VHH binders against Uncharacterized AAA family ATPase y4kL. Designs and how they scored, part 4

Target 1, 330 residues: Uncharacterized AAA family ATPase y4kL, of Sinorhizobium fredii (p55530)
Amino acid sequence: MARGELMKKLLASYGRDEDFRAVAEQIIDEEEKKNNRVLARTLRKTLEAGPQRTQSAPKALAPLIPFPEAAADFVERIEPEHNRNDIVLSAANVRVLLGLVKEFRRADEIRQHGLKVRSKMLFCGPPGCGKTLCAEIFAAELGLPLFRVKLDRLISSYLGETATNIRKTFEFARKQPCVLFFDEFDALARTRDDSGEHNELRRVVNSLLLFIDNMQPKGFLIAATNLDRSLDAAIWRRFDEVLWFDRPEAAMIGRFLKLKFKNVPVAFDPARNSAALEGYSFAEIERVCTQAIKAMIIERRKQVQERDFNRALQDEARRRAGQARLAPMI

## First folded at step 1 (VHH)

Design k8 (framework vhh_3k1k_2)
Fold by ESMFold2-Fast, scan of step 1:
Parts: C-alpha cells; structure tokens; sequence
Structure k8 (fold): chain B 330 residues (1-330), chain A 120 residues (1-120)
C-alpha cells in the first residue's frame, strides 16, 4: 500500500525534478529499511546514473577567487590532495552528498521555480572520522575551491563586531561558487552559553550564527564539530543537512583496510582484522596501516607481514591507553 | 545498468577441477575489489577469495589456499575462480561480489550465484 502511494507520487512529480528526486529517494530509503539491499542499491544506481550525468564535460581549473586582505589571517585556500578512493563513507552520508551535488548542478532551474537549493551542511562526530577529508573531496568532485576558516583567529578579529561586518568579509562566497569550511565549530557552540562570563565573546558567536542564518552561498557552507547527538537544536536547525561521522563499524573498517593496502602486497587478509579495530577512528586505523607499511619498507621486505600489522596495532593500542590517561587532566 | 553473472557451476568428482566465471556489465572490474563467496546448506555465506582493484593482488581463505586461484581479465571485464583438488566440503553456491564507492555495505553488487557440487 505504502509503495503504491509512493509510486503514485513519483508519477505525479513528472516535470518537477526536485519532487521526483525526493519521492525516488523516499522509495529507496523504504527498501533499504526493509533490508531489500539489492533492490535499494539498484534503484539508487539508476537514479544516480541518469542520462544527463554521464555526459558531463571536463570542468575548467578551479577559479582563483580573490578575498579581502583583512581575511587572509583567518581564511586559507586548501588545494585538494585526495579523491573518492581515499575515504569510506556511510550509506546515509553518501546519499545526502549525492543529493546535494545534483541540486547544485540544477541550482539555476530550482531557483527559477522559487525554491531554495540546499547549501549549508553541519558535519558532526568525533575527531579523526573524516569530516575535513570529506569536505575536501566534496569540493574537489565539484571542481570548487575550498576555503578553510580558522575560527580562533576569526573570533579574535571580530571581537566587538557585528554580523554585517562578518557578512562583508565573506561576500566573495556569495558571488563565486566555492566551499567555505568552518572547522572546530563546537568551540562557538559551547561559548554561546547565556550565563557565560565573557559577554563580548558570546556576542561574536551570536553574530556568526546570525551570519550563517542569512548567508546565501553560490556553492556551499560547511561547518564541522566534534559535538555528539546532544547538540543544541537551535544550532543544527540552521543547516540544511546534518551529516554524522561516527567511528566506523566492522564492514566500513574492512573496506578501509582494503583501500589502504590496495597498492601494497600483503601476506595476510587485512579485512580479517576488522573486528579487532572496532572502536578505532579512521585516523587511528590509517596510522596502524601506515606503520605496518613503513615496517615492510624499512626492513626491505617484499610484502607486509601479519607481524608488522600486529605490532602496529599493539603500538596504537598503547597510544590510545596513554591518551585516555591524559584526558582526565585536560 | 550494473550486473554480475556467474557461470561454470557443475557436478564434479572429488579431486576434480572447475573454473567459475563472473562477467560484469555496466562497470569496469579493474576499478573494484572483486571477491568470491560461497554458501553451503545450513551455513553462513563465507568469503573464499579476493582480487584487489589496484595491482591485482590476491587473497584467499585458508581452507582453499593452494587449491583455488582468483584472476581477472580486464579486457573481457571478467573475473575467474580456478578450483583444483575439489573436496565434498567445497559443495556450495558460489557468488561473485564487487565493492563500489557508492555502496550501502561492504559489497555493493552481487551475482545470482552458481551451484558447485562435489560428489561421487
């Protein structure tokens, strides 16, 4: 019954690209929730591989976008060093990101119909789980320049200022397509305490949040935070999408290990170690893989031995134990 | 559209040999990690062999190591599993799988399977 209604809505959305996509995604999500993974994947691939997407012409080199000299102390252009083969993402995050790419490519048509294009994302999750890397790869896939904002420097520069002055500084992001990336956004969220002692700092934070509310970027605004699911609703409601970057599950760990060893001969099956790495961040797992590969190179061996991996894993476990002892002091 | 089609399954005597093929359409096998899995009656699906997307390095489950060989022919967009010294314990439905960037789990695409029976 529910499937019949969704199919009817899909047909009724003929000629309305966004309605069609929204209903199609809803159908795919329902199949995925019912553990019909083969059907869900088939439908998703069909939607993603639509006729218009296979005929994309090569894009020009990302444009050099000028920004005010006053912003040079806290805005930094990031050159892409990674591609999609360097990251493992959850199915939920892939679905959202693909939807955003499609809306961006059809943005002018969407706006001509009086509708808003999704352009503001909040990346949430513990450190080392791919938030910054995802922003870099997302910008690279779209051919857009990536600008990272150093929030500590920005706050210092705008102490006592208003949302209008912040808006003027980032006007370049409204005029040219780019990805504006605010790292360590949780620092601003925590200093928004109404009972806080530093009123001026709280005012700058509130001005930045107001700026985000009124910002209409030509490309994207991404904020990244280490905050968990307890994040204040008043903050995440300001964003079009919230993406969760959790520590990877065994299946994602297996995929990541295969990616890290794809160009390196190994004498064992790395994926069999997925269970042993549960609870580790991607950054921690990458360190284990890197150290195992370095051991092979240093000892002039032809392949990574299981002992190299086990020693690297033991070293990382000791590192984690050491950091846990330091955490109560911070 | 994306499809994986296995073939080559048959009834074979213990000690015999068999070669399974996995033909891919809608994508290029050299861009994916390709794996063979098997499922015997009453057992969970188990991994048998894999060939990595880059460099073509291979890996095997211990019980088949030395007896089975996985390979790929990029020009024919096909993956093979050469099975030698077959045992009754190798009786199972064999599946070909591919991992994709846009996958919802570890292996995005699965074939329909091909039955291998080792019996006298």
Amino acid sequence: as target 1 above (330 residues)
Amino acid sequence: QVQLVESGGALVQPGGSLRLSCAASGFTVSSYEMRWYRQAPGKEREWVAGIYSSGGSTSYEDSVKGRFTISRDDARNTVYLQMNSLKPEDTAVYYCAAEDWYGLDEYDYWGQGTQVTVSS
Scores: ipSAE 0.000, ipTM 0.143, lowest interface PAE 15.6, mean pLDDT 75

Design k9 (framework vhh_3k1k_2)
Fold by ESMFold2-Fast, scan of step 1:
Structure k9 (fold): chain B 330 residues (1-330), chain A 123 residues (1-123)
Amino acid sequence: as target 1 above (330 residues)
Amino acid sequence: QVQLVESGGALVQPGGSLRLSCAASGFTFSDYAMRWYRQAPGKEREWVAGISSEGGSTSYEDSVKGRFTISRDDARNTVYLQMNSLKPEDTAVYYCAADFSYEWLGDYEYDYWGQGTQVTVSS
């Protein structure tokens, strides 16, 4: 039948879930047959996901109990500034995160069967590959408040204060739904191997790891580290899941470039530059895209030209070369 | 290193059959919906068939319904297109595509495309 007839049936099925879905499936199938694959996929995602939220960032649920004042110096609340449209993830990471979301939504039923819900994640990979952004978006999508733990301040607090303050922080996370995010977790790994004040620092690190082992959060604990596959087994085995945030391969770069230029007119196919960006982090690629867009604005053009992109890429390559020259001496 | 490699294209007489294969590597094959497209000389690329990531549903362009069958073997990372009762109008380069859309995160969509395999239906 004609698409107009299907649209009429869709509107008439308002409030009748089964009929609405049947008509929606017919419309999606017709779009697929017309080679409107992007529209067909968007409609199917919308149908499967249910009603969409407004594009304004969802606000995390306010916790019933305020975060302890004793933790104020080493814990901060992160307000969402990004949404799911701002990130490109590997299929493997998406699968794990979706599994965690499903378990979280059914947590009470899982626990009623005497089973544990996965709640602890370790994000591994080089800087600028989306670890912190992923934690922010994950917390926002679940409607949970995100608290970033400043490990350097936590360690110094532990040396200057009692273990009670750290325990109170973890007890807070245990008793109410939130996401605790430990940035630069490799600081703990380095401390374990250091000899300077090694006895006291090693004791502090072991106490923190013990707290992580024994905590069962109502929401999630996420730790992020720049360590690669050489990560100490004593660290990663404490987590329910380990997600790898590698520098993106050409296919992911292509997706990211399309995402960054989604709402910006371009005179070229950004994805054709994917191979030239292999070895770059998402942060570096974002810088290239941002500089290309700024060049368009400054020169008062209507479209980003390929030369704007190529100049931005050359500038980023020079920045990388400069940073290599300034790298710390071993 | 994502790669899609099509094979099985050949010259065949009208009424004949061919089975096309698309071998995938560099990604978790079972997570992705797979599609077949074709392009005849001087024409736009046309969608032919699709199969869901779980293999539970299939869809076809009207002109190939009842003649073509799409299937997948997730253990071998391969998608197939069985073509029966071939017509001269089916002559085209056939392309395999993987649909990379992230349901939970972002609206970004990127299709991986193979190199194509030539099917010629002629006497």
Scores: ipSAE 0.000, ipTM 0.147, lowest interface PAE 16.2, mean pLDDT 75

Design n1 (framework vhh_8pnl_2)
Fold by ESMFold2-Fast, scan of step 1:
Structure n1 (fold): chain B 330 residues (1-330), chain A 120 residues (1-120)
Amino acid sequence: as target 1 above (330 residues)
Amino acid sequence: QGQLVESGGGLVQPGGSLRLSCADAGSIFSDYAMAWYRQAPGKERELVARITSGGSTNYADFVKGRFTISRDNAKSTLYLQMNSLKPEDTAMYYCAAEGWDYEYSEYDYWGQGTRVTVSA
């Protein structure tokens, strides 16, 4: 059956739950056959969530608007495989994110009063501190599809093109509720700092910044950048909120260790090792926990022993020192 | 400030179906993620299914394809449709309203539970 016929049948089944579900399952199966696995999974999760019955909100099937083929090389759909129980956030970040969720839920009411809804966020911090994971979980909490933009690839792809082509490529984000995530946003700062023979790169960067300024997403625009680089004021001022993702302090490390060992028996108190992990990113700490758990599994033991954790920590410390010595300092 | 009340539990034969409901008497429902947990006799409480404020769902592997979680924000009611029930599904089922981060327990609310018994 053609997509238009399926959509017509789906809309006609509104208010008839069994008919609606049957048609929705058919649409999901069609998308799966076409290898649109991210869309199929998003639709299945939406269907499994059941009717929302929120009159002011756009209907859940907005994500059926086709993803532009021109963007395929530098835009990736991220399938949410994590939930809020997989992340440890600062109290300040939790407060901001909950406020954004509340505004999104009441967006139509806010707009009826002539007020703008916050929709643009900048995530700042060193690598491995949860920026991408937070964007994924935030999109999942809102029931929105997440599209990750590889900014370096995008800039390279549009060397000979203008704001018009950039706008057209991302017009889908204006037409459907989604989270558009710009990864490696510090690439814009690096390109703007280079003034000279590569003035065409500067033009592409300016076109992207203008796009961000004029973008009115139905959902959210999130950009992520490294804390170790100073941002041009022209960049961060374009965002409604700036959230900081720092390397975790001892208390957050303790919570993260308890989280990672929640469903795994341990013969020691992981939180007592929080001090030893000061200065590590969440990604580095997760590798330590994962290696300790793998040691338990490989040795066919019932509990992670402190020696498993200490060995994993030593291995990660050596890996970290090795990578630091080889990393470019430019 | 909401109070969660579960209903719909009972005794059912293997292969049967039950629909659980969780009603929020307060005002927390629309802003929170909602979940169903269960606790079998002598076991720890475990997540069965979770639904975010926007409708995104997560299911435990042991119920995939058999259970469906849904919410009606206008009625402040959460549902769990349980199909093809097995003896191992026997447990107390709890409704929970959870904030963004589980570590911030002030956002977590729990019901008193409803008993589901699947006869062997």
Scores: ipSAE 0.012, ipTM 0.437, lowest interface PAE 8.1, mean pLDDT 76

Design n10 (framework vhh_8pnl_2)
Fold by ESMFold2-Fast, scan of step 1:
Structure n10 (fold): chain B 330 residues (1-330), chain A 120 residues (1-120)
Amino acid sequence: as target 1 above (330 residues)
Amino acid sequence: QGQLVESGGGLVQPGGSLRLSCADAGRTFSSYAMAWYRQAPGKERELVARIDWGGSTNYADFVKGRFTISRDNAKSTLYLQMNSLKPEDTAMYYCAADYSDYEGFEYDYWGQGTRVTVSA
């Protein structure tokens, strides 16, 4: 068959996996017939890698992990909307996360040697620096379901309850691999430090901390807090790893800007603006990028112009100045 | 902290030597490969030297025999010993961790780099 005819068939098979594979095999076979053996081998390896990558995240095998109806008020399953291309992480955080992935994949071997697998992480840093997004992407990359726990609601639900009832409620997370994500962990940290808190609330907090100590998930437990130096050492030492989500440095800002403008035509180099954005959180930087793109759309232009970006940056700077005037002094 | 922080750069005359350091605040290097990159004004960033956890090294041809990369895993510190420096070595030097052997996450550079200027 003519090369052009096979290419037409390949394009026509778009969205039809079985047809696509059949045509791809024909193309490989034709290259083999032409004695292009090196190309044929390269194409075969590429084809074999593609389906395996798709199979790495199979959707059909497991129904939604059931959890008790009592947990429905404060536990929710999060569907991933983001992937690794939506986040910029520090080298130190990437190294820790990759180490955790490596141990997770070899967990049985590690446990057979009587050693513990790292499974508990504390994410620390100011708001808007990627803590929740990182937990979502980490769970998605591992193919694990993500369950978010709202601590304020959890505390309210468990006033007067025992540690046994808390453990029973979270038994689903111990039986099968998942990521259990405790959002707003600040509430527990501040309550631990507050000498004026009601005795019953203190008992619930202590019960939750004991639960964290004794929980051995098949996947991961992640807690996120805006607190850092005010954290009691007794709290952070319950975790295998503590990851810091600081405001990004110039190099990370440059990567983030390139990421946010990757699929949007721009008439300027966004990375040249990295220095102007130092001290901003990722959420603030994303707002600048979003506003610049919206300006392009509203003005019916085909490219984001530097003036669109500069205006968005000025508007964000004014918003930060306004927020600072309303915030208590440190 | 969790950043790679470069230091040790400066102004040196041709034929001189400098020792660059890259400290990883808060974490060890573990089993990951580490590398030094450099970027001269108006040029692309290029690999200078790479070292895996076990100490196996790889050097760019333009520094082979003059530069030595080394690591101290216990101190979480990467080094680049630069000897017989040439004006062409003038650049901003960055250290990086290479995680490309793992699926899911990508490697990253972290820090402002350290400037090396070789001029008489």
Scores: ipSAE 0.000, ipTM 0.148, lowest interface PAE 18.1, mean pLDDT 74

Design n11 (framework vhh_8pnl_2)
Fold by ESMFold2-Fast, scan of step 1:
Structure n11 (fold): chain B 330 residues (1-330), chain A 120 residues (1-120)
Amino acid sequence: as target 1 above (330 residues)
Amino acid sequence: QGQLVESGGGLVQPGGSLRLSCADAGFTFSNYAMAWYRQAPGKERELVARITSEGSTNYADFVKGRFTISRDNAKSTLYLQMNSLKPEDTAMYYCAAWGDDYYESSYDYWGQGTRVTVSA
């Protein structure tokens, strides 16, 4: 209710800049007191930006070089659909990403001293743990266009044909600041075989790794794989940084639950359910939160009840059991 | 790997003043937002003051008008000027730093703390 009261004061300050800023600062202070520094930081940045709307200057200044028509089947541009409020990252991953952003912004100075700027990242971890979302948000924060490579379609385009055009196909990404994102890299990074088709995949993998070795992006190259820490060292050593996207620990789950219920009234403390969600991916946890919120809306209630959350959790647990039962043998 | 080192704590009489310093030990100080926290024995750690990389400041109500946070990016040092000290200000004072570029992070670096005791 304290938040509702502050929101009322904020709306009442409409058209009065000094009052608006005072209430906004009060809201930010309350979020900091609640140990919600992520939201407090976001709100402070928004407030300090003022009424001046700042768009991605690099995107506005530089005309986008399109990918070749021949690549349309396996290259797509991702438009930002998600905000920083959609993700929770480990402290280790945040530190690496912040370091990369800082190097990128000062790249000319670093290169002037004869040093390389870190530009190649490998994102590792099980599905639904934020790899693709992280790449999207990272690109959006830097104002860089994001190009996603659909590796299954790239493989089908090159399997049984020459892979010699990989470098030429991706020359558009080298000529402009952008993020080139190779999703589902494990399709190429690991081939478990008893057939000649896998031998051809190995050749495509070697060609792609050679491309990665020789590419000097003006922005970033990111590859994402569902492989955990068992990844072949010959692969990860080609990247400047390797980021691990594990299933979240209880503390991260607690932060994620608080984040997902931030703007939704709840009759319970969502973070107390962190232990029940251990072993779940962020995607699975988000489905639980979404279903609980939908139940509130459908039943025309004013707040999410703990029973709504528990039913959503039971539904997701049954979904997981069904997926495990139907899991491929491989 | 960076670390923050606090100094300037000590024993002071009520109404007195102290200046705390927090020195960078191996990270890019100017790119980080900084804060001072304090923790009294048996109490929760609480925010005292914050300063952004651009110099914007924010203070807890209980120190407004008495404490001033500032930074010197050339010296990679954060300061907390404490005036009109009260016995209630007795606590361990910690500095903390985090990047502004990606809001997902909490504090990236914490100091080990410096003790402030306000008594006769």
Scores: ipSAE 0.000, ipTM 0.114, lowest interface PAE 19.2, mean pLDDT 75

Design n2 (framework vhh_8pnl_2)
Fold by ESMFold2-Fast, scan of step 1:
Parts: C-alpha cells; sequence; structure tokens
Structure n2 (fold): chain B 330 residues (1-330), chain A 120 residues (1-120)
C-alpha cells in the first residue's frame, strides 16, 4: 500500500484503538521493509509509549529522608525528566553502566563473598557532553532518587567545618538508596591549587575527600568534572569507575541528529551533516538543531529546510570562535 | 558471561515443539528489549526474534508463524515458543539483552546458549 493511503487510514482510525494500532504496525512494518530501521524503531517506541499503550510503571522510588536545612543551599532533589531514549552514549560507557546495574542488583550476594560492590563513579569530559543527563537517566533506570550537590556552594558553606560535620550533613544519603551527584567537581582541583592563600578552603576540601573515601552509599555516588587528563591522580583514585564523556564521533553525531529531529518533519537528511559537526559537543549540536527548528516555526514552514540547519550551524561556529577568544586561562 | 541463562534446548523430531527460557536477574529486565539469536556451525549468528520493553515483537521471515517470543517482567524471564520445527532450525540459541540508549541498539549481555537439534 502507498504511504499516503496508509497515513489516511491511520487518521481515519482515530478513536478506534485496535484499528489505529493495526495501521500503525503496518506503517512500521513498511518502514522496516524499506530498511528505514531507525525510523521504524522510533515509531515503535512512540507507539509503545503512547497514551493508548499501557506504560510499565517505573520501579517505585524508595521513601525519601529529607536532607538537613543546612544543606538546602547546595543540595537539590532532581525529578527525572528524561529516559534512556533521550541520550546517546558510547558503547564503552553503556557497558560500564550496565555492569554497575548488574552488581547493584546482586549486591547482597557479592558482599556475602567478602567483595565490595562498585558504587562510586567519576564522569570526566568537556562541558555539554552528557555527564549530568547520564546521571539523571542512570538514577531513573534504577528507580533511585537523585540528589545534586553543587560543590562550589558546598565548599563555601562549609568553611571551618570538619569531615564529621560534612558526614552528618550527608547522613540522609547513607540511610536510603539514592544517587548522590557532585556537580562541578573540578572546584576541588582549583581550591587545592590555591591552598597557600585559602587554608580554610583547603581544610574543607580535604574533609570532603575524606568523606568520599569513607562513604559506603546504599546506591551510588557520582562526581562530574570538566577536567580530564589534567585531573590529579589523587582525586580519581577515589572512584571505582572513571567514565569519559568525550565530544561525539561521527557515528554518535548521526544518531544524535536523528534523535533530535525524530518528531520534526525535515526536508533533508540530518545525518549527512555528521562530519561537519565533528569536534562539537552534544550541547552545541543540540543548539544547532533547536535553532533550525525555531527558524521553521518563525517562518511558518511545515518542514525544517537544509538552509535552516546550515544557518544555525554557521551561527554556532561563530559562537564557538567567540568562546575560544573569551575562554578563561585555566 | 553467565548472567543470562538459557534453558529448554534438546533433540526433537521434525514437526515437534520446544520452549526456550532465558532467566535474567542481573539488571532491570522490564527496561530492556530482549532477543533470541541463533548460530549454526559454520554460519553467522542471526536474529530470530525480538521483543521490545513495551511488548511489541519483530520476527525473522524464516520463523514467522512458527515461533512466538514472550516475556514475563515479574519473573525477569524471556521465552521462545518454537512450533513446527524443521531440520534447518538446528542451532545454538542465544538470549540477548538489548541496551537501547537513545537511537542506539547494541547487545551487551549474551547467554552461553542452549542447543536445539531437529533430527530423526
Amino acid sequence: as target 1 above (330 residues)
Amino acid sequence: QGQLVESGGGLVQPGGSLRLSCADAGFTFSSYAMAWYRQAPGKERELVARIYSGGSTNYADFVKGRFTISRDNAKSTLYLQMNSLKPEDTAMYYCAADYEWGDSYEYDYWGQGTRVTVSA
């Protein structure tokens, strides 16, 4: 059957669940037959997640123990807004994360053999490469609450404090299974470098590192840093796993572009632009996609034109050049 | 390996039936697409059937109408009901958990396999 006839049949089935699903399955099968596997896969996921489909209830989150009032300035509970369909990860990172899930599910058996369960991760790489999004999705997949700690603010708030006081502040995270996420972990490296002028800040940093060393979370502790190969070995040795979030390679860019345009009509193949986006972060690529979509909306068109994408790419390239000139001397 | 455990293979006459099972307790089963692959001696490993987290299924042309894939999320178990078996179905059958990150589909977990032999 021609595509137009199938689309007409799909619209005519509105309000008739069985008919709608039958036609939707036929459309998906036709796309699979044409070797449009990515589109067929996206359509099948959409059909499965739709309001007429019973969605698997997420694993019930453990009851939350509230964090102390003193921590309110730098601890925030993050509600999941994304799922694994919203992120593109390297195969290496997926493999490690799935291994961690596996150990978590069998933690009691592992501990009964006198072995430690991996629970501490360091996410390294340039900004905009998915570190925070990955932590959110990882917590959601495990059904665990996510608590974000803004490390710069924590350090400032705990001037004059001890490891014991820091431990008391994070006692809530030890009493419940959760993911404790330390954002901007590179703040520790900067503070240590300035220790001669900031002895009190250095003491807070050392207390926090001691806390990280001694903490045995019921779930996970994740730290994220924009530093990579320049990171002090004394810091990353504290973690069970170090995951690298590098700028995406052409294949990952292609998958990301298809993901960002999955629900938006386009008059061109976005994946053909993968090579042109080499060296860009996921955040930069998302800005290009978002600006192209906005151009379509503003100009009242029904499809994103290749011109919209090319203009957005040029604008992002200029933004990158400007950032390079304004970047701080790190 | 050894986190996915297949069972149910055996020797069966042409036209017979077998039900394969794959038990998985190592990860969030309900969040994964699960698949059955097979490999005959001297041949490449090929997809037999896939079932997505939402319950939709996909079958290889050579098993359509004969095999049925199903899952029990409460038991973390995947099944393959094989009917009207043919000598050509003789192979080692593997269970795979598909990690779907965004638009990527790659198999991270493979079982050790269960042997199916269809012969007189």
Scores: ipSAE 0.005, ipTM 0.307, lowest interface PAE 10.1, mean pLDDT 76

Design n3 (framework vhh_8pnl_2)
Fold by ESMFold2-Fast, scan of step 1:
Structure n3 (fold): chain B 330 residues (1-330), chain A 119 residues (1-119)
Amino acid sequence: as target 1 above (330 residues)
Amino acid sequence: QGQLVESGGGLVQPGGSLRLSCADAGSTFSDNAMAWYRQAPGKERELVARITSGGDTNYADFVKGRFTISRDNAKSTLYLQMNSLKPEDTAMYYCAVDEYYWSGEYDYWGQGTRVTVSA
């Protein structure tokens, strides 16, 4: 057979192990017949070595179990648009996340010893500090699909059926290796603010917390809240790990500025502005960088000037002052 | 929270050699990929060399053939053998856990050791 036909068959056998092996064996045999014995031997050794343990291809290619149709209004599958090079995390958070990755990859061995695998995380901190981005990148690194649950939508859309929808969502996560991400979890965590709510809403909150307590997902459950360290202990103690996403300190800001300007020429050292940006969230710092780059483009320059950055910083400071006046006091 | 301690820096003449060491008191050394990176005065930090838990190595183009990264898992120590040193190699050298997953850069955990190459 022509080599092009064999290559086509190999690609068409994607996801079919026995078909893939049969075509691969045929290609190897063809190379042997053409006196390409070194190549044939190399290919055979590669095939016999099996899939790379690091790649974990079977997990990445795991078929999706159909998501409950009733959950379509409040659950969204997030396709990864970012990779590990798009985030700056504290050393403390990196250590925890790497530990979770290692434990997950050894999950069957841990369970065989009668021990539980850590699978429930709470991401805490002010808005714009990378909680959602971290969940996306974490899921992508594990090769797991990410499902985002909007709790306000879940509660509002299905008051009479909310407990059933919560149950179905948790059953999906139990059966399918995935990352289930509960966004805006502070809607449930504000126990002091919600004391006047209807009995049905309170039952929904209690049902969700009980499901979190009793669930053992095949992948991970991540909840994100804008609450600081004042979070109610009864809530955060239900999670295996709590990660704090604080506003960045000067060293992290320096790394973030380097990241945001990596593909754009600059006529100044952005890291010199790290101290001036203390107290800003990553989202606010990104806006400053974006506005400085836009100024370069609009003025048809080839480099971002320090004045572009300083003007963008001044504009962001004014925006923060304006937002503080418009925002609720709480 | 630094459990990484770099040592071995100093002043050498061009063409000289130095061996840097990074000691890790942690129990996870053998499981982690490790890296050396450096920061010259007035410049940003740059990757010098990386070694995986399995011993695979990667080097920046500007040190290939001159520097060698190695590890001793029994001693929980990372090494950087620097040969044919040039004035351009003058920098603070840092030891880091190299897991790439979250920062876009190596996660820095050491205080650094200074290398100065001059006549």
Scores: ipSAE 0.016, ipTM 0.231, lowest interface PAE 7.3, mean pLDDT 75

Design n4 (framework vhh_8pnl_2)
Fold by ESMFold2-Fast, scan of step 1:
Structure n4 (fold): chain B 330 residues (1-330), chain A 123 residues (1-123)
Amino acid sequence: as target 1 above (330 residues)
Amino acid sequence: QGQLVESGGGLVQPGGSLRLSCADAGFTFSDYDMAWYRQAPGKERELVARISSGGSTNYADFVKGRFTISRDNAKSTLYLQMNSLKPEDTAMYYCAADLSWEELYSYGEYDYWGQGTRVTVSA
């Protein structure tokens, strides 16, 4: 049939689900036959992403959840700015996250059987390896608001306060589904181990760790730390899952470079540069890619040249050397 | 470790048939779009056939009319019926689970990809 006739039938089938799907499939098949494969694929996924997928993976704007004004100094709502092109995850991390999403979607049914839903995650690894980005994308995919806790400000705000006020401050996270994200958690863990210093600070730290132990969020609690696998077992055992965000291996670097250059013409194979980027974090690699693309734009070229990439890599290597010289001393 | 396990591959003469199976290893099979991919030696992985959670199918031009993808949600199993096999069909065949929102995580070989099953078509 002609395109206009199919459109007419689609509109006429409004409110009749079986007829609507049949006509929609005819439209998809017609696009497939016209060699509009990308459009046909997109339409088919959209059609099949109906009620079931909307219920399991809402992309709707996350609800506005108010939090106490007393928490405004150390809790901030993060609006999603990143999409799937901004992250590459290990297979192990993807598996855990998918399991958590499935339990979350079936949470009421699991709880009706007297079982707990996994809700607490610890993200471990060096800076710039995707911990904060993963939390943001995870929250966005679930349609949940993301609240970042600034630990340095939280500690300052609760110096001289009662431990019960910490629980009260985060009560909003127990009543409504959200992702509560504790960044720089290793600072808190190091302070806890301080011998005989800052007794009040140590009390606040211990109170927060106990809060994490006892909290049952409706959504998720995520803590991120730069600590490696030398982490105290007493700390990681407080969490339902521990995810490791290591510096990427060559294969992950290759995938990341392909994703970063997906929508940009390139005159060379970016994946051939994976070896040169070994030891770099995802954040460092992203800066190299971004600078190479900017050079193409600024010089009004239509393709990223290998020299643009090499210059950006040299600039990032210089930046790394500078940062290493400024590393804090004990 | 993958969550999907492929089986049914083997050696077959040109013009022969094989039926590949892919078993779910512990996730909700019926919620996922499922696909068969293949990778010939020295080539990139390519899509062979896809089946939606609702049962709609899509095939690569080079297998249309010869291959049939199907699913049995009660058995958590995906199938690929391969007829009129050609030497060009020789490859490692992989199944994959793909949900629209999970495309974020579906780049490369992840836990929802199987280890593959080898199909060799030769006289």
Scores: ipSAE 0.000, ipTM 0.200, lowest interface PAE 13.6, mean pLDDT 75

